# VH-VL binders against RecQ-mediated genome instability protein 1 (rmi1), part 12

Target 1, 235 residues: RecQ-mediated genome instability protein 1 (rmi1), of Schizosaccharomyces pombe (q10160)
Amino acid sequence: MNQTTTLSTELTELGVRVQNRWLQSLLDYLAKKHSTGANTTPQLVMQYLVASDIRESTTSEGAAPYIVSEQHNVRIENTMLLQIVRVREIGISIVNQLEYLNDLEELKKLKGQKVIRLVHDESGDEEQNDDDGLTEAQDAVQKGSELKKMCRLILEDSNGQRFWGLERKPIKGIQLSTKLGTKLLVKNVLVRRGVLMLDPNNTTILGGSIEEWDKDYFPKRLIEELKGELSKTKA

## First folded at step 23 (VH-VL)

Design fd (from f3 with heavy chain S103G)
Fold by OpenDDE, last read:
Structure fd (fold): chain C 235 residues (1-235), chain A 122 residues (1-122), chain B 112 residues (1-112)
Amino acid sequence: as target 1 above (235 residues)
Amino acid sequence: EVQLVQSGAEVKKPGASVKVSCKASGYTFTGYYIHWVRQAPGQGLEWIGWINPNRGGTKYNEKFKGRATLTADTSTSTAYLELSSLRSEDTAVYYCARGYYWGSGYYWFDYWGQGTLVTVSS
Amino acid sequence: DIVMTQSPDSLAVSLGERATINCKSSKSVLYSNNNKNYLAWYQQKPGQPPKLLIYWASERESGVPDRFSGSGSGTDFTLTISSLQAEDVAVYYCQQYYDTYTFGQGTKVEIK
């Protein structure tokens, strides 16, 4: 059995149907990197898969079987592999979100400056002040979790179809800081008025990101987008 | 063995168009991007764009947007660069190169064509 | 666009000696999510296409001699040839692929 076939089968058992061309290219890279492709595991492939664009890496078998936007009170029984295009918090005011995100941006700037200073100050004074910035960052991450009420997602399948997902119940790991391109497995999901009704029972987060979407997005570009939305609402 | 073989040198007049071909072999053509890079005489390297042969998706350097057209024929495993409205400044060696796309980011160029000299002269 | 600046523009080194080429990016090419530097090094000999030497700032391409090494992170990178050989006479380019593609202006390495 060809390594590609074996891996493909194993990945299918994990609910992921990969494109052979993608898998071959990945294996080519891994063979170069590790001198022997013999140690490629499904788990390793999954690490790369979640970092891939599923439009390229996966087959249409994991896509939505229907035009989702046209569906109402329909349950999709098949397991879909989806990627997050956008996340919006709809249970919190945009103003409050912006306040939170601005604070995070400021904290990131401060951390960046400290790292630069630490590299330049070879002077051995162990000033204990590094603990406060880490604690504030941890507090900010905790505040991020506290801000979560209900998220609306733009989701994309392997065919490039985009549709809405709405949290009916909070899903751990879905929040404003969720990386764009995060992969989800969605199974047995109810569609209402073209929107997927997402909950912890039908949604599994695989993780990952799409680099093109995620790079430099949070929080800076998100802030800009939210400001834009706020301006439109006032007009 | 992975090979990219490009078409021969071209001489064009200003305002004309040129089409350069890049034939790929030794790998699954649809499993990789084809990038195009040019190098003016005695100058550095300039990225033009890439094509995904599988879906025909393209990305261009903004500098070449509207003048460069990337295409690919999967049946012949051949990629094409067409550059229109040629100027003297477009005189360069044009390279095709293979790039990975197994991820969602950009990646380096591991194999290169031999290059095609395009000369734009009045 | 991320601007890549190499230094020096030209370098003359004796056979068997160390050659060092620096590359600076105008923006960090370190991606925090995977902690990888999106930087490559190429060698170009006269009349030939560029040849990949290093990717991810420090990983050698297959078939590249061990005398070639890449180091650095963020904005500052270095290509080192530990013992210059006659066949190493070339122009070397750094490339970022963090945001689209840009190259350094090149560094010409010659034998002294």
Scores: ipSAE 0.815, ipTM 0.930, lowest interface PAE 0.6, mean pLDDT 91
Fold by OpenDDE, fold request of step 24:
Structure fd (fold): chain C 235 residues (1-235), chain A 122 residues (1-122), chain B 112 residues (1-112)
Amino acid sequence: as target 1 above (235 residues)
Amino acid sequence: EVQLVQSGAEVKKPGASVKVSCKASGYTFTGYYIHWVRQAPGQGLEWIGWINPNRGGTKYNEKFKGRATLTADTSTSTAYLELSSLRSEDTAVYYCARGYYWGSGYYWFDYWGQGTLVTVSS
Amino acid sequence: DIVMTQSPDSLAVSLGERATINCKSSKSVLYSNNNKNYLAWYQQKPGQPPKLLIYWASERESGVPDRFSGSGSGTDFTLTISSLQAEDVAVYYCQQYYDTYTFGQGTKVEIK
């Protein structure tokens, strides 16, 4: 059994069906990177998979078996591999979200300035690194997790079909800061009026991102999008 | 061995079109992007665009949008660049190059064709 | 577009000496999610296509001699040839692939 076939089988057991051409190209890269014949593990491949576009990296077997938007009161029993295209918090006002995101952006700027100052103030005085800024940033991240109520997702399968997912119950790791292109395994999910009803029992987060979507998106582009949505609601 | 073999030199008049071919061998053609890069005489490198031979997906440099057309034939493992409305400034060596796409970002070019000189002259 | 600027434009170095080429990007090409710098270095000899030397700012392509090394992060990058050989006479280009593709203007390396 060639390495590709073995890895493909092992990945299938993990609920992921990869394209052979993708896997081959990845293995080619890994062979170049690792001069030492280190055995490519399924876990290593999964790290790259979650960073891939599943439209390219995976087969249609993990896609939705139906046109999701046309389904009502149907349960999809198959395990689907999906990627997050967009996240929206629908349980919190856009204004409150913007306030939160602006605070995060400000904190990021402050941290950047402190780092710049720390690099410049390498003059000898041991000023006590006020760890307070890191704690505030941690608190802000914690506050961000506290702001979560209910998310609506745009999801995409390996065929490029996009459809809505709605949290019925909060899923840990799904929030405004969730990276675009995050991979999900969704199994035994109920579809109502073309929307996947997501909960912790039917949704597993694999992680990852799509670089093209995620680069420079959070929080700056998200803020812009939310401002745009707010303006449309006022019109 | 991975090889990209390009078509021969072309001489065109302003306003004409040119089509350059790039035949790939030594690897799975559909497993990699084909990029196109040009280099004017004595100048630097300029990226034109890429094609995914598997799905036919393309991305273009905005500078070449509307004039450049990338295609690929999987049966012959050949990629094509067509450039229309040629100008004197389009005189350059055109290269095809292989790029990874196992991730969701952009990647470097590991193999290159030998280049095709396109001369645009009145 | 991210603008890549190399320095110097030309460099004359004695055989066996160190050659250093700098490349600066107008925007950071470091992706925070994977902590990778989306920067490559190419060598181009006269009448030949570019040849890949370095990717991810510091990883050598297979078959590239150890005398070639890449360093840097964010916006500032360096290609170093630790001991210049006669076969190293070429134009060297940096490339960003963080957002589409752009190249530096090139640095010509000659023997002094």
Scores: ipSAE 0.815, ipTM 0.931, lowest interface PAE 0.6, mean pLDDT 91
Fold by ESMFold2, fold request of step 24:
Structure fd (fold): chain C 235 residues (1-235), chain A 122 residues (1-122), chain B 112 residues (1-112)
Amino acid sequence: as target 1 above (235 residues)
Amino acid sequence: EVQLVQSGAEVKKPGASVKVSCKASGYTFTGYYIHWVRQAPGQGLEWIGWINPNRGGTKYNEKFKGRATLTADTSTSTAYLELSSLRSEDTAVYYCARGYYWGSGYYWFDYWGQGTLVTVSS
Amino acid sequence: DIVMTQSPDSLAVSLGERATINCKSSKSVLYSNNNKNYLAWYQQKPGQPPKLLIYWASERESGVPDRFSGSGSGTDFTLTISSLQAEDVAVYYCQQYYDTYTFGQGTKVEIK
């Protein structure tokens, strides 16, 4: 077996079916980087795969089995590999989301060149009703945490089919700052009225991004998109 | 050995069209993008666009959108650039070049064709 | 478009001496997510197509002599030929691939 066949078999055992032409192109590049001819592991290939566009890098075996928007009360039992096209917070007003994002930009200016990296507030669910008089946006900025209640996602499979995903329960790592093109494994998901009903039990975040979508997106282009959406809801 | 072999020089009149071919060998044609770049005499390099031979997707430099058409024939492993409504300023050497698509961004060009001189004169 | 400006436009260097070519972009080509500079260098000898020398600002392409090195980050980049050889007479181009593609105007390197 040649290297591409062996790696494809190993990746399939990890739950991912890669396109041979993509894998060969990646291996050509990696061979140039390794002057010693070191063997490429499936783990290294996975790192490049999550940074790829799955429409090019994976086969239809991980795609949705039918047109999702036409389905109601069905369960997709197989595992799908999906990439996030957009993230929207739907449990918090757009005005409060804009306040949060603008406040983050102002804090970044005050701190000079320091990078503001949002941290997940791991203790945020141990207080039933700790209302300190701040808006949810002000509280998130003050605590250095993500602004989060419930996200709706635009998801895309390897065939380019796009469909909605809705969090039934918060999934750690899904928030406004989640990189566009982040890869998900979704298994045993209920479809209701054409929407995937996501939760931590059926969704695994693999990470990654799509550079063309995500480059220079958060927060400035997100702010502009939300402003546009706010204008439509007022009209 | 990776090779990109282009069609021969062309002489055209203003208003005509030209179609330059780029035949690939030594690699899986559908596993890479083909880019087109031109170089006017004594001048630098200008990117025209790319084609994904696998799916036929294209992207163009805005300057050439509407005049340039990129196509590919996977059965012959050949990419084509067609440039219409030629003007004297289109006189240049036209290159095809290979680029990676394993990631989700833009990448350098690792192999180039020999170039095709297109001369546009009255 | 991201404008790439090279300096000098031409350079005459004695055999065995160091040649230094600068390239400046109008916008940073450093992508914070992967910490890579989206910058390549090409060599074009008379009558030939361009040839890739360096990608990711500092990584040499296979078969490129080790006298060629790239450095810099963000908006300022340098191609260095540590000991110029006769075969290095060429025009050198930088290229950004951060947002589509633009090339510098070129730097002609000649033997003095």
Scores: ipSAE 0.750, ipTM 0.886, lowest interface PAE 1.0, mean pLDDT 88
Fold by OpenDDE, last read:
Structure fd (fold): chain C 235 residues (1-235), chain A 122 residues (1-122), chain B 112 residues (1-112)
Amino acid sequence: as target 1 above (235 residues)
Amino acid sequence: EVQLVQSGAEVKKPGASVKVSCKASGYTFTGYYIHWVRQAPGQGLEWIGWINPNRGGTKYNEKFKGRATLTADTSTSTAYLELSSLRSEDTAVYYCARGYYWGSGYYWFDYWGQGTLVTVSS
Amino acid sequence: DIVMTQSPDSLAVSLGERATINCKSSKSVLYSNNNKNYLAWYQQKPGQPPKLLIYWASERESGVPDRFSGSGSGTDFTLTISSLQAEDVAVYYCQQYYDTYTFGQGTKVEIK
């Protein structure tokens, strides 16, 4: 059996249907990277899969079987592989979200300035690693992810269909800081008025990201987007 | 063996269009992106854009948007670059190159065509 | 656009000696999520297309001699030829692929 076929079968058992072309390309890369191409495991492939664009890496079998936006009170029984295009918190005011995100950005700037100062001050004074306080503050602000109430997602399937997902119950790992392009397995999901009703029972986070979407997005670009939304609401 | 074979040299007048071909062999054509890069005489390298032959998706350098058109024919494993409204500054060797797309980011170019000289002269 | 700047523009090195080429990016090309530097090095000989030497800042392409090595992280990168050979006479380019694609202006390596 061709290594590609074996891996494809194993991945299917994991609920992921991979495009053969993508898998071949990946195996070609891995063979170059690892002098002994012999040890490509399904787990290793999955690590690359979650970092891929599922429109390229997976088949239509994992896509939504219908035009989701046209569906009402329909349950999709099939397991879908989806990727997160956008996350919005809808249970917290935009103003409060902006305050939180701005605080995060300020903390990052302060940390960056401290590092720059440390590099320029070759003077040997053992300034105590107050890095702990900034990290604690960052962690405290990141722990402000506890501000999560309810998220609305823009999701995309392997066919490039985009549709809304709404949390009916909070899903751990879905938050404003969730990486764009995060992969989800969604099974037995109810569609209401073109929106997927998401909860911990029907949604599994696989992880990953789409680099093009996620690079330099959080928090800076998110802040800009939220400011734009706030301005439209005032108009 | 992976090979990218490009069409021959072209001479065009200003305002004309040129279409350069790149025939791929030795690998699954739809499993990789085709990038286009140009190099003016004695100058550096400039990325023009890429095409995904699998779905026909493209990305362009903003500098070439509206003038460059990338296409691919999967039946012949051939990629095409069409550049319109040619100017003297477009005189360059144009290269096609193969790139990975197994991830969601950008990747390097591992194989290159031999290049196609396009000369734009009045 | 991320601007890539190489130094020097030209380098003359004796056979068997070390050649060092520097490349600086205007923005970090280190992706924090995977801790990879999105930087490649190419060799271009006269009348030939570029040839890939190094990717991920330090990984050698298959078939590239061991005398070629890449190092650096973030914004500062170096290509080193440990022992210059006659066949190494070429122009070398760094490339970032962190955000689209941009190249350095090139460094011409000649034999002294």
Scores: ipSAE 0.679, ipTM 0.852, lowest interface PAE 0.9, mean pLDDT 91

